# Designs tried in a protein design chat: miniprotein binders against a8xhq1. Part 28

Target 1, 158 residues: a8xhq1
Amino acid sequence: MVQIWQMEPYPCGDPRLPHHLFPPKKITPDELSKRTGTLYWKLDTLDQVALAKRLTTLKLEHNFKKEDIFTLDAETTANFDDKIEELFEESSVPFEQARMIIEGSAYYDVEDKNGQWVRIFCEYGDLILIPSNTCFRFTTTPKNFVKMRRFYKEEEGN
Short names: E, the ipSAE of ESMFold2; O, the ipSAE of OpenDDE; V2, 0.75 times the mean of E and O plus 0.25 times the DockQ between their complexes.

## First folded at step 18 (miniprotein)

Design EE2 (at its last look DockQ between E and O 0.88; V2 from the best seeds 0.85)
Fold by ESMFold2, look of step 18:
Structure EE2 (fold): chain B 158 residues (1-158), chain A 87 residues (1-87)
Amino acid sequence: as target 1 above (158 residues)
Amino acid sequence: SKTYRIEIVIEFDSPLEALEKAELFMIKLVELARKHGITIRVEIRTTENGKIEYTWEIEGVSEEVAREIAELLREFFPDAKVTIRKE
């Protein structure tokens, strides 16, 4: 049961807090896709053969040729505060982005066609694919820790 | 602490099944990355003769983790080209 919610208008304070409406308005993966084009899967990390097949299909379908492991950890990441500020800046790229959470948790915020923001609570086993030219931003939760696999096309260049 | 950089290169001519095996190997490396402070980068390319070349670059590898990687390699890809360098 992935947690996706409508963000409160004009959020204040620490971006790592939930910033949902009161009461929260949950959004389904189908609604996320219809509003933003963003796709979501919960992958079965315990069935590694199935996981390998699923990720191989993803890489072939989207022509992903490169990947890395990306870690943000307040305890070990140099210049963590500056890095977290950079990553929360609203961004848009001309390429699709796939991210799989392998440890910890993070928020990906995605803007819909009406300028409203949806927040995805990403944790272990979650895979998201954000389409090209979609406005997004990223932060951790107050746990200040996430590790993820990031997938790239060769021509994307990093 | 002493750490090493490991480069692993393999080549296949059966893309689907070989790609799935390489991904399963990567999943095992990810288990190590969850437990230890290693980083991993992957590049997949098509060679001149049409085969698939898979390269893993692994950094921050302790001697303990290097032995675990060597065990995985013997299981998955005993013919892999491996380069190890002290960091």
Scores: ipSAE 0.831, ipTM 0.917, lowest interface PAE 0.4, mean pLDDT 90
Fold by OpenDDE base, look of step 18:
Structure EE2 (fold): chain B 158 residues (1-158), chain A 87 residues (1-87)
Amino acid sequence: as target 1 above (158 residues)
Amino acid sequence: SKTYRIEIVIEFDSPLEALEKAELFMIKLVELARKHGITIRVEIRTTENGKIEYTWEIEGVSEEVAREIAELLREFFPDAKVTIRKE
């Protein structure tokens, strides 16, 4: 089951910790979409034909023309700590971001219309689409490992 | 151990059929990427003749993985243009 929650207002310490409210304020994918515009799917990876059709539709609808596999691994990634720090810095881009987790897990934080941060726990089979001009940040979980498919439009430079 | 860089280029006439078949192929490649330390980059473009061209760049490919990719290519895209370079 997907895990999405509102983050504490002033998180401190390790960004890889959950940093949820007490008690936790859970958010549904529908609420996530309403608050932030971010879309979330749990893809059925067992049916590869159906998965292929779903991803094809995604690429067509959003005009994705490029893709790569991105890996963060504390054991193999050079300057891992620096990378984590960099990725957790708040950012905004003028294009949509589509990501599918294929191994490990990670957090995507997105800011809602009221300036509240929402954290999305992403693991294998999860597909997330962050709309353009949305404030976001990224980090791994304490497991320090994630592998994902990143989808890009032709205009994007990464 | 020796690793290789593999470039795969395929052209399609039908965008929808091309995308679905290419995506299924990509799903197979992703399975390899989950098991092995390979990197994959994909680019899709329209050619001058209006065809859809898929390009895969795969790096860090061991001999074992290369054999698996070759088998996939024979199954999915026997007429693909394939270039293999030693890293």
Scores: ipSAE 0.864, ipTM 0.936, lowest interface PAE 0.4, mean pLDDT 93
ESMFold2 (binder alone), look of step 18: mean pLDDT 79; pTM 0.735
ESMFold2, look of step 20: ipSAE 0.827; ipTM 0.913
ESMFold2 (binder alone), look of step 20: mean pLDDT 78; pTM 0.725
OpenDDE base, look of step 20: ipSAE 0.856; ipTM 0.932

Design EE3 (at its last look DockQ between E and O 0.83; V2 from the best seeds 0.84)
Fold by OpenDDE base, look of step 18:
Structure EE3 (fold): chain B 158 residues (1-158), chain A 87 residues (1-87)
Amino acid sequence: as target 1 above (158 residues)
Amino acid sequence: SKTWRIEIVIEFDSPLEALEKAELFMIKLVELARKHGITIRVEIETTENGKVRYTWEIEGVSEEVAREIAELIREYFPDAKVTIRKE
């Protein structure tokens, strides 16, 4: 089951910790969409034909023209700590971002329309689509390992 | 170096057919990427003739993985233009 929750208002310390409220305020994918516009799917990876069709539809509907596999691994990634710090800096881009986790796990934080941060725990089979001009940030879990497919539009500079 | 770089280029007349078949192929590549320390970049372009061109760039490929990729290419895109170079 997907794990999404509202973050504490002023988290401190290691960004890789959950930083949920006490008690935790869990959020459904539907609520996530309503609050932030962010879309979440748990993809069925067992049926590769169906998966291919799903991803094809995604690419067509959102006009994704590029893709890469991004790996963040404390064991192999140079300057891992710097990368984590950089990725956790709040940013906003004028294009949609689609990411599918293929190994490991990570957190995507997105800001809702009320300025509250929502954290999405992403693991294998999860597909997330962050809409344009949405404030977001990224970090690994304490396991310090994630591998993902990143989908891009032609306008993206990556 | 003990690793290789593989470039795969294919062109299709139909975007939908291209995307679905290419995606199946990509899913197989992703399975390899999960097991091996390879990097993959993909670009989809429209050619001058209105065809859809797919380009895969795969790096950090061992001999074993290269063989597996070659088999996948033969299965999915036997007429693909393939370039292999030692890194």
Scores: ipSAE 0.857, ipTM 0.933, lowest interface PAE 0.4, mean pLDDT 93
Fold by ESMFold2, look of step 18:
Structure EE3 (fold): chain B 158 residues (1-158), chain A 87 residues (1-87)
Amino acid sequence: as target 1 above (158 residues)
Amino acid sequence: SKTWRIEIVIEFDSPLEALEKAELFMIKLVELARKHGITIRVEIETTENGKVRYTWEIEGVSEEVAREIAELIREYFPDAKVTIRKE
């Protein structure tokens, strides 16, 4: 089961720690969607034909025309600490974003309509879709490693 | 260590089955990326003739991985346009 939780209101220290409330307040994917518009799926990576059909449908429905593989690894990524700091800055973009975890783990934080933050613990096989104009943040877990497929609509200049 | 960059280009009309086959090929490439540390970029475009063009750009490819990719190409898209460059 995916782990999604309400974040503490003023998280201090290392952003890669859980930063849940005390006691923890878990939420469901349905609550995540209602509060933030963010969608979550757990994809079956063992059935590659079914996975191919699902991802083909995703790309057609959302008009995704580009993708890459993104890796963040404390052991091999140059300037890892600076990159983690940059990626955790609050951001909002005028397009939807889809990310599928293919190795390791990461946190995606999304802000709801009341200014409260929800943290999604993303692991292998998890796919999320964050709506346009939604505030989000990204970091790894203390394992400092994630590999993911990132999906994009067409961009000028390639 | 000697590595290569591989570009793979296919073109087809856009039947759903062909699109799904291209994605299954990508899933196989992702298995290699998890195992061997290669990087992959994909671009999908519509040509002037209304066809779909898929382009895979693969970097950091060793000789072992290049042979595995060649076998996948023969299985999935034997008529693909393949360009290999030394890095």
Scores: ipSAE 0.826, ipTM 0.918, lowest interface PAE 0.4, mean pLDDT 90
ESMFold2 (binder alone), look of step 18: mean pLDDT 77; pTM 0.700

Design EE4 (at its last look DockQ between E and O 0.85; V2 from the best seeds 0.85)
Fold by OpenDDE base, look of step 18:
Formats: structure tokens, sequence, C-alpha cells
Structure EE4 (fold): chain B 158 residues (1-158), chain A 87 residues (1-87)
């Protein structure tokens, strides 16, 4: 099952730690969508035909024209610590972001309408779509490894 | 170097079935990417004739992976334009 929760208001220390409230305040995918506009899917990877249909529809509906495989691995990625720090800096982009985890795991944090951060634990088979102009940040889990399909629109220039 | 860069280019009239086939092929490539240290970039564009062109750029490809990709291509897109360069 997907794991989504509201983050503590002023997290300190290693961003790769959960940083949830005590007790944890869990968020459902529906609540995630209502609060942040972010969409989440748990894709059925066992049925590749169905998966292909789903992803084809996604690309068509959102006009994704580019894709790459992104790997972040503490063992092989140069300047891993710097990359983690950079990716965890809050940012916002004027286009949708679609990401599918294919190996490992990571956190996507998104800011809701009230300025509260919501953390999404993403692992194999998870697909997220972050809407345009949404404040977000990214980090790995303490395992320091994630591989994902990143989908882009032509406007992104990637 | 013991690795190669592979470029794959296909064009079609973009029926839904063809798009889904291309995506299924990509899913197969993703499986390879999960197992091997390869990088993949994909670009989808419309040609002058209104066709859809898929371009895959695959890097860090070993001989083993190259063989697997070749087999996939024979199965999915036997008419694909393929360029292989030694890295």
Amino acid sequence: as target 1 above (158 residues)
Amino acid sequence: SKTWRIEIVIEFDSPLEALEKAELFMIKLVELARKHGITIRVEIETTENGKVRYTWEIEGVSEEVAREIAELLREFFPDAKVTIRKE
C-alpha cells in the first residue's frame, strides 16, 4: 500500500528520514489530490499489456513527448551528496511532472494549499504526476538508491 | 570501450495499437535498464508527413544487452533504423 503522510512542520537533520508527525498523520491518494493536486497510481506491472495501454494513455492525455531513465545511486553517482542536497531544494516548474519508479525508492514532497508539506514514499510500480506550479522537493530514502522513468513535455527542454 | 551506444528510430502512422506497441517495447527496455547499467532517452515527434517518430538513445550497452535489444527489435520493429557506435 502507498505511504503518504504529512511532514512535521520544521524538519531538521537528514532529509532522507521519514520526518512524520507523532502520531503519524497518514494521507490517502484522494486526500493528496485534493490538498496538492498531485496524482498517484499504483501500476500493475505484472500485466505488461495493460501497463502499456495505461502509459500510452498517460502520454497522450498529458502530451508527454520525451522520456529518460534517471538513476541516483550513492555507489555510482558522482557527487551524490551534492545531488541529494540540490534535489531537496524547494522548487516549482511551469509544467507537469510525471515519474514512475522502476527500482529502489524515494520521497517526493509536495506543498499543499495551506503551505503544509506532504511526503510521498515512492517505490517500484508507483507513478506520480505533480501539477504545474506546485512547490516540490525530492530525496532518496536512507538506502540511497532509486531508478525512475521521467516523462517530459516538449516545453521542458530536456 | 566494452560498451556501445545504440540509436533506434521508427516511424508509423500513430494508430493507438502502434503507440501501445512502442510502449510495450519501452517496457521491455526498462526491464533491461533495471538489470543493467544502461541509460535510455526517448524522443517522440511528428514528421513532415504527419507520422510519429520514436527515437531511442541507449548508452552503456554491453554485448549481452546489445544481443537482447536486437532480439526485441526483430520481434517488435524489424524495420527499425538502428545505429550502433562504440563508446
Scores: ipSAE 0.870, ipTM 0.938, lowest interface PAE 0.4, mean pLDDT 94
Fold by ESMFold2, look of step 18:
Structure EE4 (fold): chain B 158 residues (1-158), chain A 87 residues (1-87)
Amino acid sequence: as target 1 above (158 residues)
Amino acid sequence: SKTWRIEIVIEFDSPLEALEKAELFMIKLVELARKHGITIRVEIETTENGKVRYTWEIEGVSEEVAREIAELLREFFPDAKVTIRKE
């Protein structure tokens, strides 16, 4: 089961640590969706035909026209520390995006309607869809390694 | 270290089955990206005649990986336009 938790209100120190409440307050994907609009799926990467059908439908439904493979790896990424600092900056964009983890792990933080932050522990086979105008931020875990497929729309309508 | 940039372009009618085949090809490329240090970018466009154009841009490709991509292309899209440039 995917791990999603309420973040502590004033996280201090290394963003790659869990920063959950004490005791942890876990939430479900359904609660994540209700609070933030963010959607989550665990995809079956072993059934590649089914995966292809699922991702084709996703791309058609959301008009995703661009993709890339993104890798963040402390051992090979130039300027790794600067990049993780940049990626953890709070961001909001006027379009929806999807991310699928294909190796390693990462945290995606999403802000809810009340200004509270929820942290999603994303691992191999996890796919999330972040709605437009939703505030989010990204970091790795202390393992400092993730590869993911990132899905984008080409442009919004005029 | 010797690496290449490969561009793959296909165009086809916009039937669902063709789109799913292109995604399955991408999934096979993703397995290569998990094993090797290659970068992949994809762009999907609609042409004037209602056809779909898929463009894969693959970077950091070693000779070994290029042969694997060529084998996948023979299986999936033997008529693809392929451009190779030394990095």
Scores: ipSAE 0.842, ipTM 0.919, lowest interface PAE 0.4, mean pLDDT 90
ESMFold2 (binder alone), look of step 18: mean pLDDT 77; pTM 0.721

Design EE5 (at its last fold request DockQ between E and O 0.84; V2 from the best seeds 0.85)
Fold by OpenDDE base, fold request of step 21:
Structure EE5 (fold): chain B 158 residues (1-158), chain A 87 residues (1-87)
Amino acid sequence: as target 1 above (158 residues)
Amino acid sequence: SKTYRITIVIEFDSPLEALEKAELFMIKLVELARKHGITIRVEIRTTENGKITYTWEIEGVSEEVAREIAELIREYFPDAKVTIRKE
């Protein structure tokens, strides 16, 4: 199930904590798209044939020509803490970012046009597409583990 | 333990069915990546004659995983060009 919420304005403490409002303000995928342009899909991973068709279509529609598997694991990733800190720094890139979680979980935060952060809980089977020039940041959950497929266009790299 | 780098190159016509087959193959590789500590990079190119070239570079592959990958290659793309190097 999709878990998206508006973040508290001035979160304190560990970025890997939910940091939602009280009471939580849940956001639908449609609202996420309207507010940030970010697209979210929950892919059916059980039907691999259907999944292949969907991803093929995605790649064709967005002209993705490159892909890699990205792993963050506190147990195996060198300088994990530094990497997490770096990834949580707000950034913007001139290209769209497509990510599919294949193991573990993570948070993608995206900033809307009003400067409010929206947090997307991403887990296995979740696919997100962050538009170009969108302010975003990333962190793992407290489980400190995530693997994802990262899709790129021809001139883009990791 | 010994690990290997496997490079897989396939070339095929651009029909949707072929692309979907390549993606299904990738999904199978992703399953291996979920189970094993392997990394995968993929590059898709279009040749001058309009064919599609898929290149997989897989790293951190154990002998066991290599056998599994080989089986997948035989199943999906038996004519693939495969290179295996020790890491």
Scores: ipSAE 0.878, ipTM 0.942, lowest interface PAE 0.4, mean pLDDT 94
Fold by ESMFold2, look of step 18:
Structure EE5 (fold): chain B 158 residues (1-158), chain A 87 residues (1-87)
Amino acid sequence: as target 1 above (158 residues)
Amino acid sequence: SKTYRITIVIEFDSPLEALEKAELFMIKLVELARKHGITIRVEIRTTENGKITYTWEIEGVSEEVAREIAELIREYFPDAKVTIRKE
């Protein structure tokens, strides 16, 4: 199930909590795209041939030439609390970002044109593409664990 | 325990099927990364000859996982250039 929701306007406390409105206001991937330009898919990981074709198309369409595996895990990541704080700082960048969750879970927050934030719950099989110059934030859930594939263009990353 | 770095390099003329096969191979490596905590980096380059070079750098690899990776290489890319270095 897709879980994207409107964030409460002034979230306080632990950023890893849901921070939805009362009652929760769910957003579809189409509405996410219209409001923020952000694309989100739940990919079928059971059909690996189809997955390979889908990711190959993604890489060709976006000229992704580099990739890594990124892990954030409270049990093994040095300075986890500092890294979580840093990753949740509002950040925008002049290039698009593509990430696929391969284990665990995380939240990506994106800001729309009216300054409203939407929160995307990303878990195994989810692919997210955030456009250039979009304000975003990242955190885990209280499970404090995520592993993802990160895709980069040739002029990006190292 | 001792761990190794494995570098895998393949080169091909960029047919779509070869790119899809390389991605399927990566998906199999990702299964190992989920189970064993190895790290993987990928770089895709176009050479002067117009061919594509696909490079995997895999770190934190135990002897057991190295054998599993070798079996995947034999299945998918038996002609790959493979370098194994002690970490």
Scores: ipSAE 0.842, ipTM 0.923, lowest interface PAE 0.4, mean pLDDT 90
ESMFold2 (binder alone), look of step 18: mean pLDDT 79; pTM 0.736
OpenDDE base, look of step 18: ipSAE 0.871; ipTM 0.939
ESMFold2, look of step 20: ipSAE 0.821; ipTM 0.912
ESMFold2 (binder alone), look of step 20: mean pLDDT 79; pTM 0.742
OpenDDE base, look of step 20: ipSAE 0.867; ipTM 0.938
ESMFold2, fold request of step 21: ipSAE 0.831, 0.834, 0.837; ipTM 0.919, 0.918, 0.919
ESMFold2 (binder alone), fold request of step 21: mean pLDDT 79, 79, 79; pTM 0.735, 0.731, 0.740
OpenDDE base, fold request of step 21: ipSAE 0.875, 0.878; ipTM 0.941, 0.942

Design EE6 (at its last look DockQ between E and O 0.83; V2 from the best seeds 0.84)
Fold by ESMFold2, look of step 18:
Structure EE6 (fold): chain B 158 residues (1-158), chain A 87 residues (1-87)
Amino acid sequence: as target 1 above (158 residues)
Amino acid sequence: SKTYRIKIVITFDSPLEALEKAELFMIKLVELARKHGITIRVEIRTTENGKIEYTWEIEGVSEEVAREIAELIREYFPDAKVTITKE
């Protein structure tokens, strides 16, 4: 099932390695939500009717009006190293975002209110929703490949 | 330069069934994106008369994939406005 873990406080070396505590401290999706507000679902990508209904509901409930397909692939992405470094920089935005993994895998890290980082191992069929004003960062695994659907609102903070 | 850009525009009332059909169409396009190096962007708007406008912009489309997309359009939205340009 989904793997979520407490990150070591001062990770060194390659961000794409697991960086869990010793011994590992696993987190449930419910604990993730309570600590960070981040929501997680495993979607059934083989039942396309159910998937369509679920994503339609998601878009309506969150007013997602824009979407794209995003790919990172060390073999084909121009300036991959620069992009992966940029995406791992801590970010916070005043709106919620959703990401659904459609191929490959990635890590999303989310900071809780105590400044502790939680790492979410996202792979095919995983959907996460990161709330507004939550600090996050992104990287791949050592396989250096992920493809995902990214969902956005149109709100720009009027 | 050996690829095409395809823009697909549909307009409909906003019943839940129509929105789900548009999402199912997107899911079929996503399967193509998994198999091929195409890029997809989507925008959803409310028109002046209160209808929903769904726009897909697809880039990097080979001639073979373009035929697959055309078949999907015929199946799901035969009255869609479709624009194809050579990149």
Scores: ipSAE 0.836, ipTM 0.917, lowest interface PAE 0.4, mean pLDDT 90
Fold by OpenDDE base, look of step 18:
Structure EE6 (fold): chain B 158 residues (1-158), chain A 87 residues (1-87)
Amino acid sequence: as target 1 above (158 residues)
Amino acid sequence: SKTYRIKIVITFDSPLEALEKAELFMIKLVELARKHGITIRVEIRTTENGKIEYTWEIEGVSEEVAREIAELIREYFPDAKVTITKE
């Protein structure tokens, strides 16, 4: 079940907390796309043949030529706190970002056309595609663990 | 304990079925990555002859995981070029 919401305007404290409005303002995947251009899929991981077809199509359509497995784990990642702080700094890149969560969970925040932040809770089976030149930031949940497939184009390199 | 690095190279004539098979293979590797502390990097390139070449580089592989990967290679790509290096 997808969980997307508008963030509070001036979040303070631990970025790993939800930081939603009260009451929460939930966002649908369709609304996410309209507001930010970000695409979200809940992939059917139980049907591996269908999954393979879907990911193959994704790679072909977006010309992804590289991939790696990225792991962020408070128990094994060196300088975890520094890394979390770094990843939560707002950034924008001139290329698409495709990510599939394979273990754990994390938050991707994306800025909409009105300058409002939208938070996407990503967990196993979730695939997101953040368009080029979109302001975004990243953090784990309080569980401090996520593993994901990251897709790249040849010219974009990790 | 000793770990290994495994490099897998396979070349296709760019059929869609082959690409999907490569992705299915990757899905199997991802299942291993979920269970074990291995790292995986993949590169897809077009060769000079216009073929599609897949390269997998897997690191932090234990002997047990290496056996599992070997089984997958035999099942999906028995003609793949495989290099195993002790880390």
Scores: ipSAE 0.861, ipTM 0.935, lowest interface PAE 0.4, mean pLDDT 93
ESMFold2 (binder alone), look of step 18: mean pLDDT 80; pTM 0.752
ESMFold2, look of step 20: ipSAE 0.822; ipTM 0.916
ESMFold2 (binder alone), look of step 20: mean pLDDT 80; pTM 0.750
OpenDDE base, look of step 20: ipSAE 0.855; ipTM 0.933

Design EE7 (at its last look DockQ between E and O 0.85; V2 from the best seeds 0.85)
Fold by OpenDDE base, look of step 18:
Structure EE7 (fold): chain B 158 residues (1-158), chain A 87 residues (1-87)
Amino acid sequence: as target 1 above (158 residues)
Amino acid sequence: SKTYRIEIVIEFDSPLEALEKAELFMIKLVELARKHGITIRVEIETTENGKIRYVWEIEGVSEEVAREIAELIREYFPDAKVTIRKE
C-alpha cells in the first residue's frame, strides 16, 4: 500500500528520515490530489501488456516526448551527498513531472495549497505526476538507492 | 571490461498499436536497466513526413547485455537502424 503523510512543520536533521507527525497523519492518494494536485498510481507491473497500454496513454495525454533512466546510488554516484543536498532544495518548474520508480525507493515532498509539506514514499511500481508550478523536493530513503524512469516534455529541454 | 553504446532508431506511422509496441520494448529495456548498470535515453519526435521516430540511446552496455538487446530488437523491431560503438 502507498505511504503518504503530512510532514512535521519544521523537520531537522537527515532529510531521508520519515519526518512524520506524532501520531502520523496519513494521506490518501485522493487527498494528495485534492491538496497538491499530485497524482499517484500503483502500476501493475506483472501485466506488461497492460502496463504498456497505460504508459502509452500517459505519454499521449500529457505529451511526453523524452525519457531517461535516473539512478541515484551512494555506492556508485559521484558526489552523492552533494546530489542529495541539491535535490532536497525546494524548487518549482513550469511543466509537469512524471516519475516511475523501477528500483529502490525515494521520497517526493510536495507543498499543498496551505504551505504544508506532504511526503510520498515511492517504491517499485509507483508512478507520480507532479503538476506544473508545484513546490517540490526529493531525497532517497536511508537505503540511498533509487532508479526511476523520468518522463519529459519537449519544453523541458532535458 | 569493454562497454558499448547502442543507438536504436525506428520510424512508423504512429498507430496506437505501434506506440504500445514501442512501450513494451521499452519495458523490456527497463528490465535490463534494473539488472545492469546501463543508462537509457529516449526521444520521440515527428518527422517531416509525419511519421513518429523513436531514438534510444543506451550506454554502459556489456557484451552480454548487448546480445540481449540485439535479441529484443530482432523480436520487436527487426527493421530498426542500429548503431553500436565501443566506449
Scores: ipSAE 0.868, ipTM 0.938, lowest interface PAE 0.4, mean pLDDT 94
Fold by ESMFold2, look of step 18:
Structure EE7 (fold): chain B 158 residues (1-158), chain A 87 residues (1-87)
Amino acid sequence: as target 1 above (158 residues)
Amino acid sequence: SKTYRIEIVIEFDSPLEALEKAELFMIKLVELARKHGITIRVEIETTENGKIRYVWEIEGVSEEVAREIAELIREYFPDAKVTIRKE
């Protein structure tokens, strides 16, 4: 079961720690969507034909025309500590994006309309879609390793 | 160590089954990326003739992985335009 939780209001220390409330407040994918517009799916990576059909549908429905494989690994990524700090800075872009975890794990944080942050624990087979103009940030867990497929729309001039 | 950059280009009319086949091919490439640390970028565009152009750019490819990719291309898209360059 996907783990999604309300973040503590003033997190300090290592961003790769859970930073949930005490006691923890779990959030369902439906609540995530209602609060932030962010969508979540757990994809079946063992049935590759079904996965191919699902991802083809996703790319057609959202007009995703570009993708890459993105890796963060404390053992192989040059300047890992600097890169992790950079990626945890709040970001907002004027287009929707999707991310599918293909190995390891990561946290995606998304901000709701009230300025509250929700943390999504993303593992192998998890797919999220972050809508346009939604504030988000990214980090690994203390395992310091994630590999994912990133999906983007075709960029247009202006 | 010797590594290669491989570009794979296919064009087809836009039937759903062809798009699904291209995605299944990508899933096989992703398996290689999990095992071997290669990087992959993909661009999909519509050509002037209304066909779909699917482009994979793969980097950090060892000679052994290049042979595995060649076998996948032969299985899925034997008519693909393939360009291999030493990095």
Scores: ipSAE 0.827, ipTM 0.916, lowest interface PAE 0.4, mean pLDDT 90
ESMFold2 (binder alone), look of step 18: mean pLDDT 80; pTM 0.747

